# Miniprotein binders against Protein EXORDIUM-like 6 (EXL6), part 15

Target 1, 305 residues: Protein EXORDIUM-like 6 (EXL6), of Arabidopsis thaliana (Mouse-ear cress) (q9m8t8)
Amino acid sequence: REPPSQIPNGTLDLSLLWYGQFTPTQKERVHDFIESLNFDAKEGLDPKVSAWWKVVESYQERFEVKDIYRQKKSNRTVAPRIKVKVVRSYVDEKMKYGKELTMGNGEKLVETAIGNMSKVVPVVLLSAQVRAHGVGFCDGTCQHNALAKIKGQKEPRRYIMVSNPEVECPGECAWPFHTADKGPRGMTYQPASGEVGADALVIQLATGLADLATNPDLTKSLFKSETTPYNDDVKKNHESSSMYIVDPATKCTRVFGSGAFPGFTGRIRVDPITGGAFNSHGINHLKFLIPSIWDPKTKSCWTPM
Short names: E, the ipSAE of ESMFold2; O, the ipSAE of OpenDDE; V2, 0.75 times the mean of E and O plus 0.25 times the DockQ between their complexes.

## First folded at step 8 (miniprotein)

Design m2 (from k6 with Q15L Q22M T34K Y36W T45E; at its last look DockQ between E and O 0.06; V2 from the best seeds 0.00; counts 0 for: pae O 4.8 > 1.5, pTM E .706 < .8, placed apart)
Fold by OpenDDE base, look of step 8:
Structure m2 (fold): chain B 305 residues (1-305), chain A 81 residues (1-81)
Amino acid sequence: as target 1 above (305 residues)
Amino acid sequence: SDRTVTVEVTVDSPLMAMEIAMRMAEMARQMGMKIWIDIHNGQMEIEITGMDRQTAERIAQDMRRIAQEYGATVQITIDES
């Protein structure tokens, strides 16, 4: 059989739920970051957010998919792209379930984000006003990539929940824009956006998205949605390989550049005008600080710089 | 033609590097020059562009002076941009 002319691409359709009050900067930064994931402009400054996302996409190589192998013109495997789009956005400024979230309320937020859409990835963003301890945040993390059982659905749905840590636990989740609570005090930087909450939120979102997109369950779903049916019988699973790990972005938490160690981000750049720290460029030359990700090929944390 | 001044600084700590960088950045801003800062642990690279040869030489001298105040090792090059 002739290889397909194009590598099948997956699509992540995101449904955003903004729970609480967010600043325009926070909303803009999130949207800009998401748009930057697939922005592969030849022109622009390196490193790029899209390069980081390519590492995420490379996790699809853990499966021997016929379509991937057939397109191999060279010894190099080309992984399908994962296009990320925001298809829905809900805003709950009144915080229907209150400021203090419980696990039960958290699930309801996920349900709200899903709505009546069967093929969306719900992303719940919690504002700085929300107390998120009840949903497991501010205990070493401020993002979740998890499965939720949704009423009326047979299969659990994967979701991302992230919080703005700027008020509740900046020392845990806003580093390097805030002094860390644990470990060496280290060096702190200014956020590129000018708002700690905005840039910290993006770090959490980036981590969640990367962990979600590299999950085997999601990969399978991405291929099933393509024009070419995904055949489970033909795939060679490499999940047992030590090369591929679960939650690769979480594994490389607090690593932002090469040479990172406790209290130091690693190699980064600083905007001389704003003093903001960044390690990647997105759309319209926007500067972002994004976390590193475990690279299965090199068995190390891939850093933008 | 526009000149580029590249300053490579090695210091004892990232914090010190940042301090040096901020001072150099401020100087560049005051002169309306484009500046790029790259920090890696105790090492720092700064590029300043958009100046003539004479200005580049002056800036280079100033940057050297700043680095020396911190006891940093400094290498400065002036190239055509």
Scores: ipSAE 0.022, ipTM 0.403, lowest interface PAE 4.8, mean pLDDT 84
Fold by ESMFold2, look of step 8:
Structure m2 (fold): chain B 305 residues (1-305), chain A 81 residues (1-81)
Amino acid sequence: as target 1 above (305 residues)
Amino acid sequence: SDRTVTVEVTVDSPLMAMEIAMRMAEMARQMGMKIWIDIHNGQMEIEITGMDRQTAERIAQDMRRIAQEYGATVQITIDES
């Protein structure tokens, strides 16, 4: 069978599990951000959330997706697109396991988010009153991208866990919307949504999605179809790629624009009416502050502006 | 020998603070210097280190000029690190 002339677009199906109480703004903000990743229409204002996502998508060239589809001699391959879709949204407002999550109970939430879906990436969102132990939240970590062993499955499943930091550690995980706990207290700004927790959740989710989507063990899953022409050793090929990238958004923590340094976000925009800080536009002209992405070619953070 | 320039700026808005920080960061980067910023109660404090006295005086003059472009009230000190 001849390889296809064009690399097919990939999909990233998310199963959201909302654990605890969230405001409508927090839920809407997360959904609007996810939808904005796919919004590549000219009518939107620049810089766009989708342009930021295109940087993440371009890393598939750096993982040599062409080897999977044997298109090395063609110079007409465009970078594949990764469409992000929420396929399930589950709400546990009553908090089945209480406010203090063990590592094991956290993994049970991941199992719940997966259910019987074979391809989804579970995203567990913890409300501000929930404390998750053993993952490092508020102790060096603001989002958790990890593997969980699922009963009855040979291979572990990758998941994202984010926590609304506005109560427990706003100075660590909601900067620049709160003064920093360590180092210079820094420049602070108002959240574009009006809620510290909502905009902090977007920063943490954006970080987790970018780190997840550039992970080479997900390339086969992202582009897997029944018509994939060859059984290639994708893991080995990705590990040999000169453009292999590990956690590129986490590597740019606290960088939101060009010229960033300790205490300063870098170049961002501020809405002159509301005071809300942003560096990108999404659907309906919504404004988002999203993290930068490490670029190994320049050995620096690629910034939205 | 090693000098520190400290710039204290009264800022009226986050936009003014950001534009001043961007201009001072560009200057420090071009000279290979470390820069640090903090803002409390509308007072912006910027520290740049890693320069000799002649360079510190030039930096202080340039920072005053930048603050003046935005109409900001500024105080600048030069200390031995």
Scores: ipSAE 0.134, ipTM 0.635, lowest interface PAE 4.8, mean pLDDT 81
ESMFold2 (binder alone), look of step 8: mean pLDDT 74; pTM 0.653

Design m3 (from k6 with Q22F T34R H40E T45E; at its last look DockQ between E and O 0.05; V2 from the best seeds 0.00; counts 0 for: pae O 7.8 > 1.5, pTM E .740 < .8, placed apart)
Fold by ESMFold2, look of step 8:
Structure m3 (fold): chain B 305 residues (1-305), chain A 81 residues (1-81)
Amino acid sequence: as target 1 above (305 residues)
Amino acid sequence: SDRTVTVEVTVDSPQMAMEIAFRMAEMARQMGMRIYIDIENGQMEIEITGMDRQTAERIAQDMRRIAQEYGATVQITIDES
């Protein structure tokens, strides 16, 4: 059989669990951001959310997928596309496990987000009413991209957990929309949506999605063909494995533009009419502030602007 | 002896503050110096430290030029660290 000249497109099916109470704006911003990842319009204003997502997609070109599909034998290198789709959105406003989460209850939320679906990435969104210190939030982390053991499955499942930090730790996890807890008072900005909790959730979700989609342990689930042109049961030493950086968006925490340092986001834009801060454009002329991504080639954060 | 250059800039918009901060941060980074930025009561304060007197005077001159390019009111002081 003839190997493909390029890597086929992949899919990333998300199952969202909204745990607690969220505003319509919070839900709309998250859905609009996810849709913006797939929106590849040639015209419109730069930088684009979809261009940022293409940087994320390019990690699959670099680490494992290229060798599996023999893309190095092509005259042109084409990074795979990853379509992101929300296949379920489940709301638990009554907070079945209460407002004080533990590691055990956290695992139950992941199981709830999976439901009866065998091939989804569960995304748990915690509202401002939830105290999530018991699962590690507000102790140097503002989102989780992690593994959970799921009852009835031999292999663990990767999941994303994010929180709305408006109440518990806004100075740690809602910066630059709130003054930072540590370091200089710095520069802060208004959220483009008008809601701190909405735009902070987008930052955290974007971080988790980028960290997840760059992880090589997801390569088979993202890009497996109906036809397998390569021997999947042969372990392959991968020359590019030393280039993988664990959680490259988390590695660029609080970097949103070029020239960033503690207390300063780097160069971003401020809407002159609304005062809202952003570094990217999505669908429907929406503006988003999204994180930077570590680039192992340059040994620095790739910034949207 | 190490010196600190302090720049106090009156800013009338978040966009002006961001552009001035970016230009001054880039200059400090190119020279390998530490930078601190804070905004209080509508006044932006920028501090760069870790330089000798002659370098501090050149940095102060450059920072005044940057602020003047944006039409901002600026006051610059040089102190021993």
Scores: ipSAE 0.268, ipTM 0.697, lowest interface PAE 4.1, mean pLDDT 79
Fold by OpenDDE base, look of step 8:
Structure m3 (fold): chain B 305 residues (1-305), chain A 81 residues (1-81)
Amino acid sequence: as target 1 above (305 residues)
Amino acid sequence: SDRTVTVEVTVDSPQMAMEIAFRMAEMARQMGMRIYIDIENGQMEIEITGMDRQTAERIAQDMRRIAQEYGATVQITIDES
């Protein structure tokens, strides 16, 4: 195959629903993180959030797609990029469905996030005021990448739901900014933003986004063209090879750097001024702590550091 | 002004590592230098950048002294890159 003159990029258009009251820092932190995903500035400090997102993008290589070019000489594959944009932001501070969420109410939130937009990825953010046990949070996770049946639509829609765990289950979902409920008591760190809820929320969002973006179903939707860009035979073979796993960020939960083990994040950086922990840089030199991702090639958790 | 001082410190506890790091950071800040701290279990790496040779040597000595006060093992490297 000849290298394409330009590799078409996929686009994830996010519709955000802010359910409950969020601080300005929390909102800003989420927006800054999302903007950092595609921020590939030559200038800046490593590691970068964008480098982390490139690992996510590399999962596209599991399929033979017209937009994927394999260089014969270097055995390197060039995969298309996934651009992430916020196209809608809706705020429900009154919490129309109450503080105690049920599965049914959760689905309604997803519907609200979608609105009349057929191609958006709904992202539901739950504030610290919300009790999210009813939707399955605070039982090992505070984020979902899942499918919801939407009224009037034939096919279920993939969504991300994340919760701010700072009040409800900080020991489970806010590590390493809070002491863990289970396992060895390791060193706890300060959040880079100064707010536990903000940085914990970003970790959950990052996990959800990575898991969603690496999902085979999403890949099909992002690069679906009239000319059938996919080789189905190759797809089947790759799926059967078990090299690529579902929810690669979830698999590497609580791993933030090299040398991680239960109770220890692995190698990370600490801002000497704020004491905030981070392992990556985003826009405007903002510091983030983001989760690791399972690398199918190395069969290990890829870490920023 | 492109010298980099790398300080590797081995300590007995994370708490001690943080204390050392903060002291070193304070010194660097007073001198207007940029500093980054990497922490791994039992080990700490501090990078200070943006200085001339003379300043690098002085900082290196100061960092060594601080680490020694805590009985920590310390290795210091000065790079021109």
Scores: ipSAE 0.018, ipTM 0.302, lowest interface PAE 7.8, mean pLDDT 84
ESMFold2 (binder alone), look of step 8: mean pLDDT 71; pTM 0.627

Design m5 (from k6 with Q22L M24L M27L T34R M44V T45E M51L M63L; at its last look DockQ between E and O 0.25; V2 from the best seeds 0.00; counts 0 for: pae E 16.4 > 1.5, pTM E .487 < .8, other shape alone 2.788 > 2.5, unsure alone 62.223 < 70)
Fold by OpenDDE base, look of step 8:
Structure m5 (fold): chain B 305 residues (1-305), chain A 81 residues (1-81)
Amino acid sequence: as target 1 above (305 residues)
Amino acid sequence: SDRTVTVEVTVDSPQMAMEIALRLAELARQMGMRIYIDIHNGQVEIEITGLDRQTAERIAQDLRRIAQEYGATVQITIDES
């Protein structure tokens, strides 16, 4: 049987819930970043956000999918693409559950983000006005990739929750745009967008998305199509391999370039006009600073630079 | 043919590196040239592209001078792009 002409691609349909007040810049940066994940313009400047996302996509190689192997014209394994789209955006500026979130309220936000859509990934974004300690933020992290039990659904749903740390805990979650609370003071940089909250939010979102997209549970769902059923019996699970880890972006937290060490981001670029730090390019030559990700092939943190 | 000027500046602190980088970048910006600044720990690499030979040489000299004002070690290369 001739291998299929195209490798089956997965799709992540994101449903965004904006909880609280966000600036136009913050909203724009998030949208621009998401659109940059699959933007593979040949004429674009390197490094690219899309190159970073390709590393995320490479995690699909941990499973032997018949369709992937059949398309191997060469000894090189081509990983399926993960297309990311925003399919819903809901704004709650009034903050229905208040500024101080509890775990219970957090779950309700996830439910709200899902709505009536069965195949979406809920992304809950918390504004700077929200106090997110109650949901586990500002304790070393400002993002969650987790499973939530949703009322009326048989299976738990994976969600991303991220917070804008610019007010509540900038020293923990806004580095390198803010002085770190722990460790060496190091160098601080300006955000490429001009807003600390916007760029910090993108870092958190990037981390959450990468961790979510590399999760084995999600990988299974990505290949479930009506036309090509995912056969669990045919896959060789390489999860036991030391090459693939859970939460690869979290593992490489605070690493933004080569040569990184505590207090130093590693190699980065600075925009001569804005003074903003970046390590990647997205759509329309937008500049982003994104975290590194554990590369299973090299067994090291992959850095854009 | 377009020339690329690469300036590598070594300083004793990242803060100084940033200061030098921004100053050099401003100079390049005023000329309307594409510039990239790579920052390493204590090192700055500046790449300016799209220059003619004469302009590249002038810029190289200016950049060297500026870097020297800070007591930085500077290495400059001019390559054809």
Scores: ipSAE 0.033, ipTM 0.551, lowest interface PAE 3.4, mean pLDDT 84
Fold by ESMFold2, look of step 8:
Structure m5 (fold): chain B 305 residues (1-305), chain A 81 residues (1-81)
Amino acid sequence: as target 1 above (305 residues)
Amino acid sequence: SDRTVTVEVTVDSPQMAMEIALRLAELARQMGMRIYIDIHNGQVEIEITGLDRQTAERIAQDLRRIAQEYGATVQITIDES
């Protein structure tokens, strides 16, 4: 007898551009978080960062069981796995465009992150002393998921830009690791990494990755395998967990655990050794505080705890 | 020779859990202690190390008073390691 086909695999290839000066902890924390998205070993402590990522993967759930397992009448779908890989890191410590970025110079950084790679997702990370104008950082926005028109290309490219907020606006974009500037103050917590900026970058990157990877415009680049069946029409059935919700992680801003309300993160834990706040576990026994993501089936923010 | 004080507080709502946690954090800050706070399912667990017995008992009394103000149930354990 023939074995069943495997669940389709996707990839999300990231090109990181580090603009400005970052500590080793900040770089390590971001890389460790990205690697933790792929860490689904049965051993290790729960809840896992990868369990959060599985919610993101479920938005791409449109491969029907009958197409994977050769079952004639099953209408159930199965979620693909999406492996996240850093395929390039580019470091600009000299800050070619200075500390004050225009929108245009920001898009030039996106072009640099893309280079000659047609299927990469550029991620521009700005160090704490850099200010990006026109994006809304520190004025209502803490990460930026947008389109850039690339010279010589007719189709715009989707990118993520994150900024380390520890200098300019820690009370807006590094909560709960700093008292809030607006709204209920609530309780603050210590970052598990020991650096406010490092753990704030993880929160903002996680938000951007989730909002991007759930976007239908990205789907075709994730799953282009000739041997894997792909049913584009499953998304129209509205009975699937793959229904698109606009920016589902941003929709859950400041929600980190069950029972959250303004000024309260929801349920989280504090590491008794480091004092760091977390809601998930990654590689190497690391602990992370990551945002929630909207679950359209429950009409609520999915939380690790 | 560290002593561990574990305080488990059960409350009616997440809002009460937050208020109790904020007041407990302020007490710990005033005492210059190393503390760990875990908040889950309406419970607040606090682990404090490096205390003498007398100080641990005083903190326990203050925590009971705070819990009484919010109508919360509190369980306090003082372990000596």
Scores: ipSAE 0.000, ipTM 0.159, lowest interface PAE 16.4, mean pLDDT 75
ESMFold2 (binder alone), look of step 8: mean pLDDT 62; pTM 0.501

Design m6 (at its last look DockQ between E and O 0.05; V2 from the best seeds 0.00; counts 0 for: pae E 7.7 > 1.5, pTM E .472 < .8, unsure alone 63.514 < 70, placed apart)
Fold by ESMFold2, look of step 8:
Structure m6 (fold): chain B 305 residues (1-305), chain A 91 residues (1-91)
Amino acid sequence: as target 1 above (305 residues)
Amino acid sequence: SDRTVTVEVTVEVDSPLEVAQMAMEIALRMAEMARQMGMRIYIDIEVTNGKVQMEIEITGMDRQTAERIAQDMRRIAQEYGATVQITIDES
């Protein structure tokens, strides 16, 4: 029996590989964000990271797949939960493949993150010491949700790769914590953690996780794309045209709140003590700035605030 | 005519929070007006050393609307104790 490549039992088991040196703040920030995804405390402050994750989970109910394939109906009235759990962390502070990665070395890192676990989503985190241009960062791309060829496996494996951008391309991939390189430079804010790299990694990871978790290839029998057959005039049928939105968090890049436009995050909050920008709350009352997610029902970016 | 409202705002405040709050409030009001009127908006904001330098350009509005927007932005700046220069260009 071949091991499944999809999300079994509604869980995303993450295997992290920390490539290069990270500060304690960077490591803790990522772990706290991940834990916040399924943390839904009643007394917690709104907006919640878990409410944002529920938008991702709602993609599971966009189509009634069981009716189409004559499968048993679920008695649930709420979208199935997707529990996100870190099942392993590996640290390579010595940077086995050096500071300048190639596509081939990038795939080797994904293979390392998988290890002997066939049922994980590998997540490779590259430190600020790494020049990640060789694996496709900083040229319009600030995180990967992609496929890698793995030795000994016929089908490629889905992975997430993020890179601390504070040295190599802060103006491309650390906005709003750094001025933008091109276009509207935009307003900048302080990171809620106090470290540009820590909060940039959270934005990248959040984007990658949302795009991965909504991907029908992971639960292909449970997802169905909405497609309009009439699309010969985008102007005429733009409001009525709907199709499955690939990478719905990436589609809302640089949108963090209502009223966003190029150069402006939209409505967010600023912590009066630290000056840090945020739009959501997680565990331990921690504050995060997380991206928006395209919502095909409203045909707009769903924003935390 | 194609009108441009250009705003240059200089604010010196005690904390980065006050600078960020004023810049955010102005940008939100400008975004709402641009959406309502179907206008194009370009904003370039630089925040350094407790000062905000803001250049806001909105095109495609009539003169009356541009003057109302400029008045509102002066009112907002006064609430934060800021000085502001506003130019309405007609191209």
Scores: ipSAE 0.013, ipTM 0.419, lowest interface PAE 7.7, mean pLDDT 73
Fold by OpenDDE base, look of step 8:
Structure m6 (fold): chain B 305 residues (1-305), chain A 91 residues (1-91)
Amino acid sequence: as target 1 above (305 residues)
Amino acid sequence: SDRTVTVEVTVEVDSPLEVAQMAMEIALRMAEMARQMGMRIYIDIEVTNGKVQMEIEITGMDRQTAERIAQDMRRIAQEYGATVQITIDES
């Protein structure tokens, strides 16, 4: 059978675990952001969250030119799309493993998020009441994309874990909605949602999601099929190239627009209604502040603005 | 047709941090004014090393009002010891 001439679009099915108490705004903001990733409506204001996601999708171009060209009826390289959907949402308000998480408990949360589903990306969201230092948060980051060994599974599963930093370490992870603890105090903005925790959480989620979606291991899992030619050797070479890096969103942490420098986000817009800062539009004209991503084509942090 | 006024503000200051602070202050004040007046306003701020470029789009405002706003912006810039250039375009 002739290999399909086109690499099929990938799908990321997210299973969300809400660990702790979240406000309605926090939950809504997360859902709205996720839905905005693939919202390509012609109508709307620029820049768009979906455009940001297209940069993430562009990492799929690390596939051998041969594989990309096989899609070419035209000389244009079209990267496959990554559709993101929430397929499960589980809430643990009681916090079964307590508010102080250990690495061991963190893994159990990942297991809980996976449940009985074999092909999901678990996303563990930790509420503000959770103390997440035990899982490595509030030490330079409040999000992880990592591999967890799951009981009963042969291969480790990639997961995203994010924390709402508004209580535990707002000065570290809630910038620019809170004054920074380290470095320049910097500019502080109002969150577009009206809640620091909600918008800070979205920044963490966006970072984790982008890093996960650009990871070569995930790409392999998403697009490798019996019918899709995937040359592992060539991909390794491309990955070793300075063009494609691991965790491109993390690399561009605290960069939200062009002209960013320590203490300043870069180019940003202000919503006159809320006074909130934003750099992108999502569904229903919702405004978001999302992080920049390392663009392999330009070898620089791509910013929405 | 609601006239749209675009105000372009370029500010130069000695410190990048001061530039950012000034830009934010201007933006916030403008946003507040817009809310109070019920006007549609869009603010875009670009900050480079030592330079701020701000574009303010106001719908439903006449040139005279825009000029008053510009004066206020100049005042803010002066408070920071900044050099300010403001251009007002009507479309």
Scores: ipSAE 0.409, ipTM 0.794, lowest interface PAE 1.4, mean pLDDT 86
ESMFold2 (binder alone), look of step 8: mean pLDDT 64; pTM 0.528

